# VH-VL binders against b7kms5: the designs that were tried, part 65

Target 1, 80 residues: b7kms5
Amino acid sequence: DTFETVRNTIRIESEVDESLRQLCHEERITKETWLEAAYLYLCEKPEELAQVIQLAQERLSQRKAIADYKRAKTMQERFL

## First folded at step 2 (VH-VL)

Design s5 (framework fv_miptenalimab)
Fold by ESMFold2-Fast, scan of step 2:
Structure s5 (fold): chain C 80 residues (1-80), chain A 124 residues (1-124), chain B 107 residues (1-107)
Amino acid sequence: as target 1 above (80 residues)
Amino acid sequence: QVTLVESGGGVVQPGRSLRLSCAFSGFSLDTSGVGVGWIRQAPGKGLEWVALIYWDDEKRYNPALKSRFTISRDNSKNTLYLQMNSLRAEDTAVYFCAHTRFYGSGSLYPFDYWGQGTTVTVSS
Amino acid sequence: DIQMTQSPSFLSASVGDRVSITCRASQGISDYLAWYQQKPGKAPKLLIYDASTLQSGVPDRFSGSGSGTDFTLTISSLQPEDFATYYCQQLNDYPRTFGQGTKLEIK
């Protein structure tokens, strides 16, 4: 009776969301509890946590690179 | 043509509450990817972001203001609101309402259309 | 939070001059930066976003450059209507943060 929760809105890539949703359905858990469990598990495993952080940094960099490429291409075509 | 018009400003005493409104035309707040927010500017000072809300009701706040300010919308009226509670002299500013968009990439989009602002003066 | 610092805070120049205003981010923000112009008593106007993309309707004498942490707004030939305060804003992450502003005044 002492725990409390916070609502969050998170946007993730559609392919990842579909895969996670299927996993949650098969295992009979929620996205919220999976996220909590994954984070808590990784906090107890510093080397695995570091690898996940590297993957997250790579994915963020890829999103930014794609956005930057599209913007640069638009700017380039505007002056050609 | 996109227009935003703020209203509800005025002179209030410290500790009081005030609700600002922003009326839109030229776009709808329920359009996918649309976001609208509040930016304030104290007399002679720079710009400070207050809060914003996206079409899907996701809200983001300046952490310094989150405990006292609430952003909301009424899509049927194309109106954005800022509820300001426990007002302080430091909240004295021009409050601007501005349009933005959601980038799926995780980066932010700038504020591309702005209203004229409404002045809030908290006397102390 | 990402802190944005502008230099100089005040800049004096004459019509026809080439002027540059700089903005520094406390951490890398790629090209995710915008520039705004604000005239007394008016709302800010978006000039540039994604460091170098000119907003439609903005004169081509305005240009932006830079990436990572250091950014520059350049006005190639200053016009009377360009005397205003300029602000940068990082577009990398929440909370949204602005530079303190650079006031461009007639010399």
Scores: ipSAE 0.000, ipTM 0.609, lowest interface PAE 17.3, mean pLDDT 85

Design s6 (framework fv_miptenalimab)
Fold by ESMFold2-Fast, scan of step 2:
Structure s6 (fold): chain C 80 residues (1-80), chain A 123 residues (1-123), chain B 107 residues (1-107)
Amino acid sequence: as target 1 above (80 residues)
Amino acid sequence: QVTLVESGGGVVQPGRSLRLSCAFSGFSLDTSGVGVGWIRQAPGKGLEWVALIYWDDEKRYNPALKSRFTISRDNSKNTLYLQMNSLRAEDTAVYFCAHLGRYFSSTYYMDVWGQGTTVTVSS
Amino acid sequence: DIQMTQSPSFLSASVGDRVSITCRASQGISDYLAWYQQKPGKAPKLLIYDASTLQSGVPDRFSGSGSGTDFTLTISSLQPEDFATYYCQQLNDYPRTFGQGTKLEIK
């Protein structure tokens, strides 16, 4: 018996990654299995899922703003 | 699933205007993090990015086209528009609309494309 | 604008061959790069994003590598359906520029 899997490359905040690594180490699980379990759990909890989605939307908006700012700054530095 | 269908292409004379439409389904532009855009391809040439619009109504344009082209949306109709003014022969191309995917990535790549609509600018 | 240059512009190969297409950015773009496949008369299809992440549904014979300014798309064993034009696109800055394309054709 086996699961069919896909490989994903994701970028997350370094502080969040450090905290997640510590959790996985202490509980003897992997980041892959934690992500799967968290998603499956939340899919069965509509109110909690909605709260997580809201936090994700807020974090995405912040990332977009930061990325846009950094790219604009890089363009300015290129011409200096 | 995400689908996009372009329309509004045709033959127009130089100096005229044309508005393209892109009817989409499987997502809403009201959803935080979602974006859609236009890419064009002249006959026998490569791909050229035209413009994009995000869920928060932020717009980005190809600097060469910004003065003549305007991107807009109507969320109630699930439709994206490209208003093209002062058309020139070099605007002759197939115009594609595309959905900007993200998943857990911080980059916005074009994961689903429409079939395109052809614009021919000729006298 | 960041300029994207692909090499080669044309590539002739046979079914079963391993082929590589390269893409060079005029300035550093980290791994903010996507690869697309386009068949004649069709819309482009996303193959790879973030330089090396394979899009769902894309065969595993496709792979991407590279970071900074130099990137490679590799097809490990060409199939008949792989003969197409391939484009890279940088996602680091506006405007979102594409390479000129690499046309992969049958020998």
Scores: ipSAE 0.000, ipTM 0.642, lowest interface PAE 12.8, mean pLDDT 85

Design s7 (framework fv_miptenalimab)
Fold by ESMFold2-Fast, scan of step 2:
Structure s7 (fold): chain C 80 residues (1-80), chain A 123 residues (1-123), chain B 107 residues (1-107)
Amino acid sequence: as target 1 above (80 residues)
Amino acid sequence: QVTLVESGGGVVQPGRSLRLSCAFSGFSLDTSGVGVGWIRQAPGKGLEWVALIYWDDEKRYNPALKSRFTISRDNSKNTLYLQMNSLRAEDTAVYFCAHSIYSRGFLTPFDYWGQGTTVTVSS
Amino acid sequence: DIQMTQSPSFLSASVGDRVSITCRASQGISDYLAWYQQKPGKAPKLLIYDASTLQSGVPDRFSGSGSGTDFTLTISSLQPEDFATYYCQQLNDYPRTFGQGTKLEIK
């Protein structure tokens, strides 16, 4: 118990998860340690942090659009 | 660390009103893609969805409860509410607060839950 | 509304057994289904979503299968901590609906 950790459940687009998994495998690190390192690095770089936040907002909007698309597609499936 | 804590339950007379609260920690309710809601469970019975509110204030209700129950939130307090009016004996249940998000799916499941607060409607 | 029916309502089993619980939807829901585990006095815990995708942290002895109207939750080798009530939920449309639950009891 040398490290205190918190369990989190996060959902990542499959393509991003696959790419991140490959990176972690190649560099011999874990997704957890990569996330910690990325956040800590960005906290020291306000301009880069702002750009990442903007990208995150854009990606979240895209997820909303995908969810809406799936709703429409499911509705078609029900009536076919 | 994500935590959900319900409060406001208790014993109430039929016909009265009650407001439940759910305090969230570890994320902001106004975060894009966040949806939070209420699920209830009567003693010895199964789960029944009550209502859900999204970060953009879009609301969804169980049609059987929509006329008597209102879901709302206060972002400054990071708290979700359920206003229950005209309570009936059949509303006796444990009320759970739960979290969901937009992701790759038609609807998303409830991935984080509070411990629940008990509402007993009794004369 | 989409009605969800589980079978059996009660199931007795021993540690080490392979157990299957079935859920049936009143209309086609593709693979838009989730499974939850609930222990007495506790909140439900998400086990599986999109019919067969394991939630992070859930042991791999749990698996889901099915599409359309018929779905199955399988526990390949039952452990003491698995005795609980299991619920399915359709993720196809509002209103959100759950099955009535299956109570898994130690034999």
Scores: ipSAE 0.000, ipTM 0.595, lowest interface PAE 17.7, mean pLDDT 83

Design s8 (framework fv_miptenalimab)
Fold by ESMFold2-Fast, scan of step 2:
Structure s8 (fold): chain C 80 residues (1-80), chain A 127 residues (1-127), chain B 107 residues (1-107)
Amino acid sequence: as target 1 above (80 residues)
Amino acid sequence: QVTLVESGGGVVQPGRSLRLSCAFSGFSLDTSGVGVGWIRQAPGKGLEWVALIYWDDEKRYNPALKSRFTISRDNSKNTLYLQMNSLRAEDTAVYFCAHRYTFTYGSGSYQIYFDYWGQGTTVTVSS
Amino acid sequence: DIQMTQSPSFLSASVGDRVSITCRASQGISDYLAWYQQKPGKAPKLLIYDASTLQSGVPDRFSGSGSGTDFTLTISSLQPEDFATYYCQQLNDYPRTFGQGTKLEIK
């Protein structure tokens, strides 16, 4: 290993993960190197970075809404 | 201007504990990519890395010291701490706190070298 | 652990001399190497990072070279304020390790 690295545990949507894994296999790269390259590339492109941040905010809002719904439904079922 | 000022050193007997403090200004440990650490130097000897803490509270220790030393921070006070337990004569040293290069958001690059250092605080462990 | 070995441990030189200090890593560290200067009673000061990049505010008589396992710090024309101890540090892996230091003394 030529780099100081850290371990991260992240959870992403299964469809996104499958697509990324196939890309990595086809291009012979790893998910960690793709993540690093994608982030570094976007940091050099302010307009593209802003678009990605907006998409991330939208996806976070959607996931929170779904999680909130599931949590409320589970609470009702367990306390009723 | 980045400044770091260590305190809490002194003369202690073997087996006792001591907590060092590092008051910093000119940067925030909440800034992504920033890390602050401790480096020590025994009298007449070279530099030895002790511990490092990152903006996200991830911690790294010198394996030889991990069981006795704990790094922590209080961002509300802009202060870094090093808790030293079970002190030994070989822990006698000047303890420096140091800032590492910040990850530069938008540049596509980062540095991990210690760019700013405090003046150090002396710890003497003697029987 | 990656062991860092500096050579020489002591170096005597005169003002105006060109001096070189070497640092060798026990395994490849790419260019993840920094050089520090320490004067008696003071904290170390970063001189060079990424093996060859000069820190802002450091005089251009200082230069670094090397990659992989062998690195050199060069001072092209020694000034009185350059007499100090110099340390290399690898940042390729944990634990972060320093060389033993090179003390540059007045001849």
Scores: ipSAE 0.000, ipTM 0.553, lowest interface PAE 15.2, mean pLDDT 83

Design s9 (framework fv_miptenalimab)
Fold by ESMFold2-Fast, scan of step 2:
Order: C-alpha cells, then sequence, then structure tokens
Structure s9 (fold): chain C 80 residues (1-80), chain A 122 residues (1-122), chain B 107 residues (1-107)
C-alpha cells in the first residue's frame, strides 16, 4: 500500500543528531523510518514507553532549566 | 538516581593539608546548568557554605576560606575535590558535597552526600 | 554578607500540631530562599525552594511562604518523622548563608 505522510520540522540536539545519522548510515535506514519504528515498538511495550517518556520529560525540563539557569546566574552575578 | 559520596576525611594536625573527594553518579558536570559544591557543619553547629563549581568551570568561594581552600573537578572520573591548606582547629567539621540542579531551582542544593568527617587537633 | 536569623531556635510540639518556623534576612532576597530538613547524623534534605515551591517527594503538610526579608516554614499536622533540625538558606547573593537552625522536638 501507500502511506499518507505529513511533513514536520523538529529540532534535536546536534550530538544526538550526529549519533542517529551514523546509526542510520550503518543500518541503511532513514531517520523518518527509525522514528516510526521506535514509536511503534514502544507503544507495544508499556513499561519501556514509560521510561522513554520519563527521559523525554527530563530532557524537556533540562532545556527549560538551562534558559532559566543562565538567566538566574546572570542576575546573581549582577549582585556580586 | 543521583548519588554523591564523600571521602578523604580524617584526623590531621593544625597547619597541615588535606584533600577531600566527592564521587558522584546519575549526572554529569558537563551538563549545562549543573553545579556542585561543599558545605560543612562543625560539631553541634549549623551549616556553612564552603565553595562551589559550575559546569562551565566558574568557581565561587566563601570569602573566609578562599585563601586556604581550592575547589576542582575531574569530569572523566565524575569526581569533585576540595583541597584544604593550612588547616585550623575551627575547620573541624563534617564536609558534605551537594548538587545544584539543572532544573532551574535557583541554586538550591537538591541532593547531598552523607559527609566525611575532618578533625583538626593538636 | 546577608545574615539569616531563625526563630525559635528550639521548638517542642505534639503530633498533630501546626507549627511554624520563621526566617529573617538582613537584606531583601526576593523569593530566593530554600528550606532544608536535617535528621540527627544525616545529611540535609531539600524541602522547599523559591520560598514556596515544594520539592518533589516532600509531603504536602510542609509549606513555605514569604518574600523579601520575612519567611515562614509551616508544618500543618506534625508527624513523628518530622523530628529534625530545619535550616533556611538565602540564594540571592554570595556567600551563600544559612540560618542558625531550629530544632524541632516531638513531645
Amino acid sequence: as target 1 above (80 residues)
Amino acid sequence: QVTLVESGGGVVQPGRSLRLSCAFSGFSLDTSGVGVGWIRQAPGKGLEWVALIYWDDEKRYNPALKSRFTISRDNSKNTLYLQMNSLRAEDTAVYFCARIPYSGKYWSFDYWGQGTTVTVSS
Amino acid sequence: DIQMTQSPSFLSASVGDRVSITCRASQGISDYLAWYQQKPGKAPKLLIYDASTLQSGVPDRFSGSGSGTDFTLTISSLQPEDFATYYCQQLNDYPRTFGQGTKLEIK
């Protein structure tokens, strides 16, 4: 069959992108098909899916925290 | 999970030097926003901040201790150090290492080791 | 240096009581204040940061309030495991300074 596809733009950390790119080259797959396969696999493994969601929440929190921490550190240095 | 374990404490004579270590796991000092520091507590007394170091190698010291104490790290070993020189009786304390989180909690210490005891006696 | 003063230094209360510990900064620190709990022979544990935000895993009977120079830690219904010394810490300026501590003894 044919699959209906959507075009989405995502931004990921450069180190993660480099590692994923190397994996895809070595295994002869694409980033798109790896993402689809990973999601489908995890949806059938509830305990593993929960661990991945926790990691995703931690990574999202870290991105927000870096912005907050840079702001807070800059503000703190103004009082030294 | 985050753990920190201090070591290197002991009994030392006044005027001598001692180096404390803190082995940590569950995070990396290469992580943007993370810091790690030393807090001490003299017997029966309250908490006193000693020094801290951030992921970008910026260091901050208690001004009363800056001339005698040096904080450093080895990221390849996940280890924090405190070099203590010219030790005095008033440096007798339990020394804790603790983490400043990447979570934007404005410099609070969210995880602590159990401490290592330093006794300076003559 | 910003000086942190806690009151009382010693507090005795019964299980089920509402207790409050106050912390006063010698200068305005906005809401850059944390509260720690330390049990005998153990390391401190973070209870509250940013004056009023409860750390994950801390029971909701603990609460913090205040801004500027005057801060309060409240335990709404004291439990036996709350026997400990409590410390406030200002996060506004270097050097980081702690209050002298409040020892809570459960009757």
Scores: ipSAE 0.000, ipTM 0.614, lowest interface PAE 14.8, mean pLDDT 84

Design t1 (framework fv_iratumumab)
Fold by ESMFold2-Fast, scan of step 2:
Structure t1 (fold): chain C 80 residues (1-80), chain A 121 residues (1-121), chain B 107 residues (1-107)
Amino acid sequence: as target 1 above (80 residues)
Amino acid sequence: QVQLQQWGAGLLKPSETLSLTCAVYGGSFSDYYWSWIRQPPGKGLEWIGEIDYSGSTNYNPSLKSRVTISVDTSKNQFSLKLNSVTAADTAVYYCARGYDYYDSSGEFDYWGQGSLVTVSS
Amino acid sequence: DIQMTQSPTSLSASVGDRVTITCRASQDISSWLTWYQQKPEKAPKSLIYAASSLQSGVPSRFSGSGSGTDFTLTISSLQPEDFATYYCQQYDTYPWTFGQGTRLEIK
């Protein structure tokens, strides 16, 4: 057919997922097509792409800190 | 403390369905993915699939046509069913907790004790 | 699927030795790699996560290093309880995949 696709599974924050689901429902699009469109749009706009990458790095850093905190708590439980 | 305890059928005949259950005690169930991993005698480890609290699953493509993982959130349990077993499915089966780390559920920090499943007649 | 290859497949060593086990991924996995220790008839035990972070309760003689495609597990001053099979595992891309294992045996 016209398009070849690959299946990916990703985890995103619950609140972001709910917001994205509402947007997709209201606009009658899918998460897959939204992701494709967002990426393709940003590839044509280097300055905006850089801002998105910066936000992604900040969110990753925050999730890392939260994960490290949770890890430390879990390891304490193992020790007890 | 977190503890995973598993149980299920140990001896199966070819063509039967393998059924195993894993119960999670002592920790949060809803913050993690829960995986099944197997190890044939004398061989390495193979990831089978995972499930989260909401019932969202990811399966190893090599097993996807035969595997179903389900969750019972009222009991903090999850279960594996593998259809149409053959001698190649003889293995020790483990349940494991996948820690959420950088958008990944594949770091396994707690494991069940393992269940030997032998397929013979 | 990402292929994980360990080297050597087996290694003989003496108590007090420094041993190094390597793991190579068929593509870039950043630092998304865990090392496990497995003793006979037991479940694997997590030793190191995120390529270089030591699990709580694991002796400091264990260390991990590397990023991208090449990773190493080092055991300084090997102890009798360290004789086991060691596995690496990537958690960058589904499906999660393990190396074939390295068996560490008494010389």
Scores: ipSAE 0.000, ipTM 0.626, lowest interface PAE 13.0, mean pLDDT 85

Design t10 (framework fv_iratumumab)
Fold by ESMFold2-Fast, scan of step 2:
Structure t10 (fold): chain C 80 residues (1-80), chain A 121 residues (1-121), chain B 107 residues (1-107)
Amino acid sequence: as target 1 above (80 residues)
Amino acid sequence: QVQLQQWGAGLLKPSETLSLTCAVYGGSFSDYYWSWIRQPPGKGLEWIGEIDYSGSTNYNPSLKSRVTISVDTSKNQFSLKLNSVTAADTAVYYCARDFYEYGSGDLFDPWGQGSLVTVSS
Amino acid sequence: DIQMTQSPTSLSASVGDRVTITCRASQDISSWLTWYQQKPEKAPKSLIYAASSLQSGVPSRFSGSGSGTDFTLTISSLQPEDFATYYCQQYDTYPWTFGQGTRLEIK
């Protein structure tokens, strides 16, 4: 009640979610606080931040290609 | 293949609650967000909010105090309730598919047919 | 909230013309912009997503470009069915916000 928060809904790959959930359970922290801490830490580490951004761009590109293919296939099968 | 059908509301009086439902046919329900968007007569589009199959919601802050979006995964349906309506809430209301993956073509495609809601005394 | 401003608000053109509609975001949205076409009394139709990716089934005369804050929708050879209102929308940051619309009218 002291701090303003926002609800962010995100979808991540199930394997990554499972691994992160296990880490959070073992370390007795929440996904929310892990994400906040990870982002804040990386903001102070420009070289590490750049590596994370590169990985994120690669993963996004892969998801986009698959999603675009699935979307196009669905549109091709529409009657109208 | 995927189509959205919506129903509910119509003519309301000020202070009443607007209620609309959208049903999703053909295709996956759990792999997307589902949004409500409205358009007052002769004006532009305003995003109301979204929900996923688990019940996770994001709302437009301008409407957050009056809006509830809910989901019924057994029926592949999601619903909008807007409390304490005024004449300013008169609009065509649309449901639409929303994306999970950035860069996908799923953002607001497809759309429901739209429901005109008129608020007048 | 990110404000989306479209220019012009209204445009008159003839069949066969090349028309360009501009959309400006009040802050950097990368490429997270979608263009829609809306005809009277119908739901909007998605034309372009991720600023430059053409939706399946949309004619190739439609194209989008831009990144950051400045974006354009181009129709290379206007057809009779293209007279409609066009909207841009950002999906970089909640809440999702739309431009005010550009009405494309017959000259």
Scores: ipSAE 0.000, ipTM 0.610, lowest interface PAE 13.8, mean pLDDT 85

Design t11 (framework fv_iratumumab)
Fold by ESMFold2-Fast, scan of step 2:
Structure t11 (fold): chain C 80 residues (1-80), chain A 121 residues (1-121), chain B 107 residues (1-107)
Amino acid sequence: as target 1 above (80 residues)
Amino acid sequence: QVQLQQWGAGLLKPSETLSLTCAVYGGSFSDYYWSWIRQPPGKGLEWIGEIDYSGSTNYNPSLKSRVTISVDTSKNQFSLKLNSVTAADTAVYYCARAGEYDWFSDYFDYWGQGSLVTVSS
Amino acid sequence: DIQMTQSPTSLSASVGDRVTITCRASQDISSWLTWYQQKPEKAPKSLIYAASSLQSGVPSRFSGSGSGTDFTLTISSLQPEDFATYYCQQYDTYPWTFGQGTRLEIK
């Protein structure tokens, strides 16, 4: 065969993973092939790609805020 | 691309105050937490505390009563002061960046070169 | 504080060997563990974060595994530059804490 693959380890939010699992199960596809197809499709759609990048930037900011909250909560729980 | 350079006191007497400064070059300063970590000779690592660009700090409870970390955002620098030093504070002191933007990325991905601080009579 | 305990404290090995180092947390830290390499008179270098994610630029012979309380760092084929002290660190709960270190020495 002609396929050459790279193994990547990524972390995504559990709610997103659950939703994606349901979609993949219903459509009989894998998360790997969905990711490849989504990226390739968006590369052909500059306006949609820009919207996805904006959403990604917003989600990154949210993850930082949540990490900061976890930090504060951990300190509070430790010292009561 | 990101580089941390540190400087400050090397030889102290018991009861004095330790003062070290770390300067950050390249990359974003305001989007990370900046930490101090120490290592006594031949021993393991101990986290001292951290600060962000707004001056928000978290300290290791074992050192909290003696530690102050401050930030100078105009120079992309942060500093450690540890008062009332004793021989137990003899260590190499490192500044470090606490990870990348992520849900739980509080590991240290960039480190300064280290500063040996010796406390002796 | 979460106590991190590494095993063994020292290990002697030869170039080409498969080396395994373990780290145990005193309580559940999920996957929030980083492995560091430290060479004499140098600052530590991060190798693995989130228990199993390889840091950019680190050779693929390094791998991490585990979750909860038991974690492992593996070097599949030891190279001369790998002789160093290795530390684990948890970043689940303040204060951040490190293992005591494992010294990897030439046999």
Scores: ipSAE 0.000, ipTM 0.618, lowest interface PAE 11.7, mean pLDDT 84

Design t12 (framework fv_iratumumab)
Fold by ESMFold2-Fast, scan of step 2:
Structure t12 (fold): chain C 80 residues (1-80), chain A 121 residues (1-121), chain B 107 residues (1-107)
Amino acid sequence: as target 1 above (80 residues)
Amino acid sequence: QVQLQQWGAGLLKPSETLSLTCAVYGGSFSDYYWSWIRQPPGKGLEWIGEIDYSGSTNYNPSLKSRVTISVDTSKNQFSLKLNSVTAADTAVYYCARDEGYYFDSTGLDYWGQGSLVTVSS
Amino acid sequence: DIQMTQSPTSLSASVGDRVTITCRASQDISSWLTWYQQKPEKAPKSLIYAASSLQSGVPSRFSGSGSGTDFTLTISSLQPEDFATYYCQQYDTYPWTFGQGTRLEIK
């Protein structure tokens, strides 16, 4: 290939992965090209990009809260 | 359903070039990276490098100056060449499917049968 | 390079035992860790990927946990076919690196 690429390993929600995998299969595209296209499209649309960033921040906060909860529960179980 | 078959190598003398080929049957070839891993007798596993359908490679820095991985997409095959071998390169060499960077994140999930390469005078 | 250290190097156990082996990464690897089982003269078999996801066809007695730097493989009730060497591998950062292995032997 003419363009240099990097491999990224990304952890995403199972339901989202299943949905995206199905979409990519049906449209005959790859996850990488969908990700590239989606990002580039949103960069042309600042209001939509801002909404996506907001959703991403919410999802990140939820993941951190769940991780913190699991840690606290483990500590509780060890001491009890 | 996905199967990897490998061949090549055998007995080598110091300074020679090791050459192994892996053929992939079933599944999708172009959606994954394909790796080489080695294991000296009685020791652990060492990742050598990987290649994808387009010929993009990543190599272990410890071997980068001596290793070349190539791909033949028309045959769904990829090959390892390791130059200037020494006794330290004696190992069982495995090919494996690396995770699909486009579809799944499953680590090395299908492995070839292994090829013993012995380097001795 | 990320160093992967397994503990213990070997252990002896009996059929029916609950066995845990651990793997520690020298740097944060998130959940990008795979566990393998290897029997003598055979290629490794992938058991668990992404630290806790069971590979298809692997018995449910195998489980993985952990994130960041500390990871555990658990076999809830050892079976005769489980005596093997177990390896962890990180796939967060190139080069991919493996632990030194844990040999699980009959007591």
Scores: ipSAE 0.000, ipTM 0.615, lowest interface PAE 12.4, mean pLDDT 84

Design t13 (framework fv_iratumumab)
Fold by ESMFold2-Fast, scan of step 2:
Structure t13 (fold): chain C 80 residues (1-80), chain A 124 residues (1-124), chain B 107 residues (1-107)
Amino acid sequence: as target 1 above (80 residues)
Amino acid sequence: QVQLQQWGAGLLKPSETLSLTCAVYGGSFSDYYWSWIRQPPGKGLEWIGEIDYSGSTNYNPSLKSRVTISVDTSKNQFSLKLNSVTAADTAVYYCARGDTVYYESDYTLYFDYWGQGSLVTVSS
Amino acid sequence: DIQMTQSPTSLSASVGDRVTITCRASQDISSWLTWYQQKPEKAPKSLIYAASSLQSGVPSRFSGSGSGTDFTLTISSLQPEDFATYYCQQYDTYPWTFGQGTRLEIK
């Protein structure tokens, strides 16, 4: 249906969020429409999409390492 | 699609060792933490400990002196041994997968798949 | 250990009622809290993680809120299949700890 949307809550690194917010302000667009446009654009460019997915995988790996470190650190500091 | 199946001892006498094994079918074994959680009759849940694919363990300090969790990566199995049992160890024991999701919450932990549970009764 | 205290310990409600269950942590745990549902004779099922994120396949009548030390699980329109005990769990600090449970009786 026309105008059907869903609400998503996404956690973004503060530095990235600040940069994106500035871009959106300067270009007079919203974060939601930027996200939609970026995804749609990349879906039409398989080679660029693959590069973005690789970057996303690297960033996810970094977040996982940090989460695993926090888990281990809690055990070390409290019980070792 | 992911299934956890557990087996092991049911009836024990005080001072004996409790031994349970959990086998994981489907999905990745190496990307998760695998936990044991127990529930005494009519009471709440108590986390016993966890192990990852590399054999790294974290134990509940209240049980650390008596508990050992081990992993057999060739069989996708992990096991619990609890020494010197008493009537207070009577409980349903569950194995569970600890999943992490980073996209929405940076870090989160929940137990998304559980074994069927094993009733362990310590009496005599 | 971080102590998790649930309130009430039990309640009875009618089908269609809005039900609220609370969970209080003895220390700040940010949003690192999971809610579980356990039906008699079965293993627990995760409902909500990160205090407010609904698990895939869980009915939308369930919602979670809160941060820091005070958390709430809400069932907006109670159904007969919601008879169960509900548990909160913190994953901020080892050891992982659960609340004592809230038993919900439907009638």
Scores: ipSAE 0.000, ipTM 0.616, lowest interface PAE 13.0, mean pLDDT 84

